# VH-VL binders against o97563, part 1

Scores and structures below are computed, not measured.

Target 1, 195 residues: o97563
Amino acid sequence: CSCAPAHPQQHVCHSALAIRAKISSEKVVPASTDPADPQKMIRYEIKQIKMFKGFEKVNDIQYIYTPFDSSLCGVKLEANSQKRYLLTGQILSDGKVFVHLCNYIEPWENLSFLQRESLNHHYHLNCGCQITTCYAVPCTISAPNECLWTDWLLERKLYGYQAQHYVCMKHVDGSCSWYQGRLPLRKEFVDIIQP
Unless a header shows other numbers, all headers, positions and changes below count from the first letter of the chain; antibody chains are not in Kabat numbers.
ipSAE, averaged over its two directions, is called F for ESMFold2-Fast, E for ESMFold2 and O for OpenDDE. V2 adds 0.75 times the mean of E and O to 0.25 times the DockQ between the complexes of E and O.
[cut] marks letters that were taken out.

## First folded at step 1 (VH-VL; framework fv_tixagevimab)

Design t01
Fold by ESMFold2-Fast, scan of step 1:
Structure t01 (fold): chain C 195 residues (1-195), chain A 122 residues (1-122), chain B 109 residues (1-109)
Amino acid sequence: as target 1 above (195 residues)
Amino acid sequence: QMQLVQSGPEVKKPGTSVKVSCKASGFTFTSSAVQWVRQARGQRLEWIGWIVVGSGNTNYAQKFQERVTITRDMSTSTAYMELSSLRSEDTAVYYCAADYYDSSGYYEFDYWGQGTMVTVSS
Amino acid sequence: EIVLTQSPGTLSLSPGERATLSCRASQSVSSSYLAWYQQKPGQAPRLLIYGASSRATGIPDRFSGSGSGTDFTLTISRLEPEDFAVYYCQQYGSSPPYTFGQGTKVEIK
């Protein structure tokens, strides 16, 4: 399974759905109605806590589906625990919610305060911005609505400091730039809970 | 689940002070902010002030700045609102509310106490 | 101080009807920092919507919020008997004081 790197903002912008959920149970199910098809999927029963994107297509989501095999980009989620996940995914033509390894899937506790704020208020408003991954130098802006994403270049991480603490924000003139937003009161809150 | 339990009703004379408590049950108190709001009979909700529990930092509505003090005790998971120089116009139900601990890091005040009736009469 | 003005003051409707409640701010409010509450007689307020459009945990999907800048709306798509109550908007923006609107009473026609 290989995935093109994508910033959390790109995942939210390009997914049909973004939710926070707990995983209640899992079940291996057939991938198709053909009994001769050996392909399997995992169906996770979820407890939806909050929806960030998808309101116009679905109300409450009871199940999500992912390929069984990791080679087909299947994801493994921890069921029957207190762990909350951010899940992004697609809604298939038959109404099934489909999630795979190349989607943005993250334990909620791993998200920064800016990421949590951006899920509610910034990401969906700034989908007009282009985020470009930098793999090597030179890496330069090629369009005014472009933000350069350097986590791989500088940290060799898919989701480093920039992914966790910046949003690519569109300005009135149509240009985009990185924004590291912090509310003064929220900065005090962050300071309290950080090591 | 966070629960907020407030102290019982108070009857006070004008010119005295009242101290209302708000006890939180749950592990999220340290990371919470607690706001205080009052409502006189048949009137709107009126914001008094808030405290960031971990830091102890407070902010008060201008109307109350000279008379209100909001504090907390980490060891008992309790927030307090003390209002001094009471007037008959201070007769109201006083509520505490804490932010939702599973929230996205916003100050969403989802958990509310049951309210404390404070009556100021001569 | 940001003043929130709610309209109408009273909304008389029957069960099954759609309710639309407005909240207008005297100054622009960040879309991140507007909440809606429901209050029934003798009870503490209950959070319905935060961040202008995000439904709080346990709140039915018939409740939705929208708006930005100075104009915000709470919509109840199909009133149930338990929805007849007073609704308040609150801004909890970047700096206190965090102010409430004066309320809209949704009552049975």
Scores: ipSAE 0.000, ipTM 0.411, lowest interface PAE 14.4, mean pLDDT 81

Design t03
Fold by ESMFold2-Fast, scan of step 1:
Structure t03 (fold): chain C 195 residues (1-195), chain A 121 residues (1-121), chain B 109 residues (1-109)
Amino acid sequence: as target 1 above (195 residues)
Amino acid sequence: QMQLVQSGPEVKKPGTSVKVSCKASGFTFTDSAVQWVRQARGQRLEWIGWIVVGSGNTNYAQKFQERVTITRDMSTSTAYMELSSLRSEDTAVYYCAADLGYGDYEGFDYWGQGTMVTVSS
Amino acid sequence: EIVLTQSPGTLSLSPGERATLSCRASQSVSSSYLAWYQQKPGQAPRLLIYGASSRATGIPDRFSGSGSGTDFTLTISRLEPEDFAVYYCQQYGSSPLYTFGQGTKVEIK
């Protein structure tokens, strides 16, 4: 299985849903109703703890589906543990929630404080920004709403310091730039205008 | 093994303050919110407040807001609850508990053993 | 303030019997933010159920939770000797006004 690189912000912006959930159980199910089709999927029963994106499409998510084989980008999740996952994914035409290795699937404990804040307050408001991956120098901005993502260039990894500690934030003039500030958890905090 | 270990029992005079500690081990301290709850003998559980460990943000129940301060020390993985201007009705067992939902709340997953605070003349 | 009222106050049963405990809220509570705890004398409370219906780690499957809106239920399908304790419900969706019910004591008949 091979995936095009995407920043966590891009995953949230391009997914139909983003949730935090625990995995209750696992079941192997047929991929289709055709008895001759040998393809399988794994159906995970989840407990949805919080929804960050998807409110307009889904009210109660009981199950998520993923390919059985890792070669088909199937995701392996731990059931019966204290693990909470951030799950991003798509909603299929039949209403099934589908996740695979090329989505942003991450143990909640692995997320930085800024990533957790960004799921609640930043990512969904800044989907108008474009994040462009830098593979070599020179790497220069081509549009005012562009943020350059340099984790591959500087650290040779998909999710480095920039992915963990920066959000590409839109300013009132329509331009975008990287924001790295930590914000306190406040019940009355509602709006972010500038970094 | 995941656990919270609290400081030992305290006997205090009215008008003084008490500071109870809660040391976390076996989980990522920064991923938690630490809750403080008390229970007087034979009474219901009463919520005091919480701290989101990563940010240091606190919220307190209105009843305690003027007298309570909750803090944490990241280097020692320890949370603290200080209650000032003690009165006889503050006599209770004080518990800390970890919420591993990081402020999004999945209930109180792990509890300390409790600290008995007695306020007497 | 959301007030949680538990009933009955005391439930007297024998081992092997089914226990059904009720928690009623004074106003609607999201099921995502309702928990149940068990407390034995001299011990800290133990989380049983969170989000109205999800069992906490290590909790036996004889414990189950259900409900929505204002009415929530904890069920113990077959009581074991270690299950005789006080049970509390809690709402944690209204910060800073987290509240506990007054408790239901499950005692041996």
Scores: ipSAE 0.017, ipTM 0.471, lowest interface PAE 7.1, mean pLDDT 82

Design t07
Fold by ESMFold2-Fast, scan of step 1:
Structure t07 (fold): chain C 195 residues (1-195), chain A 119 residues (1-119), chain B 109 residues (1-109)
Amino acid sequence: as target 1 above (195 residues)
Amino acid sequence: QMQLVQSGPEVKKPGTSVKVSCKASGFTFTSSAVQWVRQARGQRLEWIGWIVVDSGNTNYAQKFQERVTITRDMSTSTAYMELSSLRSEDTAVYYCAAGEWELPYFDYWGQGTMVTVSS
Amino acid sequence: EIVLTQSPGTLSLSPGERATLSCRASQSVSSSYLAWYQQKPGQAPRLLIYGASSRATGIPDRFSGSGSGTDFTLTISRLEPEDFAVYYCQQYGSSPYLTFGQGTKVEIK
């Protein structure tokens, strides 16, 4: 399984849904009704706790689907535990929710305060920003709506300090810059995202 | 689990202020939101407002917006609700409740504080 | 602002009977972000159901929630003596204000 690097903000912006859920059970199911197709999927029964994105297509999600094999980017989630997950994914044409390793999938307790806050208050409002990964120096912005992502360059890992503690935020003039959070949220942010 | 312990009963004169405390233990206070609800005798639950503990950001019900202030002290894991310009109609049991700040339903409740406004 | 209206105001039932409590919203509740609470005299409310249908930890399986949009129901399949209480619904899907219904009292017949 090979995944293009994506910042948590990009995952939320490019996914059809983002939810927090517990996993109730799992079941191995055929990938299709064709008996000649040997591919399997895992169907997880979930308890949806909160939806951050996807309201227009789905409400309460009962099942999510992922490939059986890790080579096909299948995700292994712990069933029948108190563990809560952040799950991002796609909604298939038949209404099934599909999740795989290249989505943003994290135990909830592993998320920073800013990441948790950004799921509610920042990420979806700032999808007009472009996040560009820096692989080498020099690395400079090519557009005013661009934020440079340096975790690969400086920490050699997918989700470093910048991914955990910064959001690429759009300003009124259309430009974007990194916001470090932990600053008190302004009432206008709450009013915008909680209609 | 979290436990919330509220301050004791108050008897106040009209026109004064009351400040009720809500002390949290047994759970990470900083990851929570604390909400305040009141209930007059024989009446419904009435939402007052809430605070996100980590940021200090507050939202208040429109009815209370000009008279209520909700604060917290991180060092003592305590949330406060102050209501000013008290009237006899403010006589009620005041509850604090806490949950994850992104889910403003009430997982943990204090025992309640009776506030009586009487001349 | 979403107004929640509960009905009936009072249900008079005997132990062993099924209780069905209604909560109607003046506007659609986003993502079924609706909770149910139980309150006994002299006590703080207790969370029963969140997200319209998810049972809170420690809550017996005789309690169930259902519904979406504007119409929500709490069902108690077989009333036990300890279930006679006041029940409140609350929505948390509309920003920034949370609202409670006026309550339904389930009393012994």
Scores: ipSAE 0.000, ipTM 0.444, lowest interface PAE 14.2, mean pLDDT 83

Design t09
Fold by ESMFold2-Fast, scan of step 1:
Structure t09 (fold): chain C 195 residues (1-195), chain A 121 residues (1-121), chain B 109 residues (1-109)
Amino acid sequence: as target 1 above (195 residues)
Amino acid sequence: QMQLVQSGPEVKKPGTSVKVSCKASGFTFTSSAVQWVRQARGQRLEWIGWIVVGSGYTNYAQKFQERVTITRDMSTSTAYMELSSLRSEDTAVYYCAAVDYGGKPEYFQHWGQGTMVTVSS
Amino acid sequence: EIVLTQSPGTLSLSPGERATLSCRASQSVSSSYLAWYQQKPGQAPRLLIYGASSRATGIPDRFSGSGSGTDFTLTISRLEPEDFAVYYCQQYGSSPEYTFGQGTKVEIK
């Protein structure tokens, strides 16, 4: 299983939900109700601490589901642990919350102050911005709402300094650029989104 | 980190135009905004205009609006300020300065070294 | 346009003394969008303070800014020899017309 690189902001913007949770237990379950289907999933029982995105479809999440096999992008989480996770994922048509390896899954302790604040205040307001990964030079923007993400180019890391300390923010003129951790006042921030 | 290097001094006749360059180093140039300001001998700093590098969006001070054009070339990481219809009172040191756009309010974070423009007959 | 008036025009002090510089705006500056710059002869200005009270990266803690509305102050708690320079305030609360004060010269007594 391989995943396209995505900035934390892109994960939040492109996922149906984002939550902070602990994992209470795990159970192997059938992938479907058809007894002839040999495919399995892992069902994790969670203790939901906070929801950052997903209120429109779910409000009380008891279980999340992931493929059993890592080749199918199944993710392994520590059950019966005090570890808190940031989890992003999708909501299936039957209401099940689906999480896989290519979602943003990170121990909460590993998130920077700006990332934690951005989950509450910045990421969801700036989903109109496009984040483009720079893999080589030259790297230039193709649209005014584009921010260039250079962690791979400069540090050879998926989540380097830029991912940890910058948000791609929309300006009043509709263009986007990187914001470096000094949060604007809420009043000023609303004025950027609302004309 | 961003560093700004400006073109060398210019001596121009009245009625001509001058184009000053400001070359940035670092990948943050494409996400930044570049400001131009000038200072005549013994006078206060005077704001000329602003360009958002990514979009090409410009704002000009009313005093300069009919005579100034600010542009950029993203392939060379260079911003330009062109001032036309030069008069003796345009003699000044011209500075470019940059800030991360949307990262902080509009103030001058990084400065070029300045370009002396002298207008004389 | 917002007109910024700095006072005093010249401040003569000795090293070790406290310097207090004033910047008054003709109209209220929105969101305390006011910056302070230091300029030494032959050099480009250097950003000291932005947002009226936030110190720029690398600026010593002897520099502090305060104020809101129409009255702003830059304070240098104990002057060092390298602090003798001209200081300018700038407002960026009224776009697109950003304006600077006329400057206060801090000179050795």
Scores: ipSAE 0.000, ipTM 0.437, lowest interface PAE 15.1, mean pLDDT 81

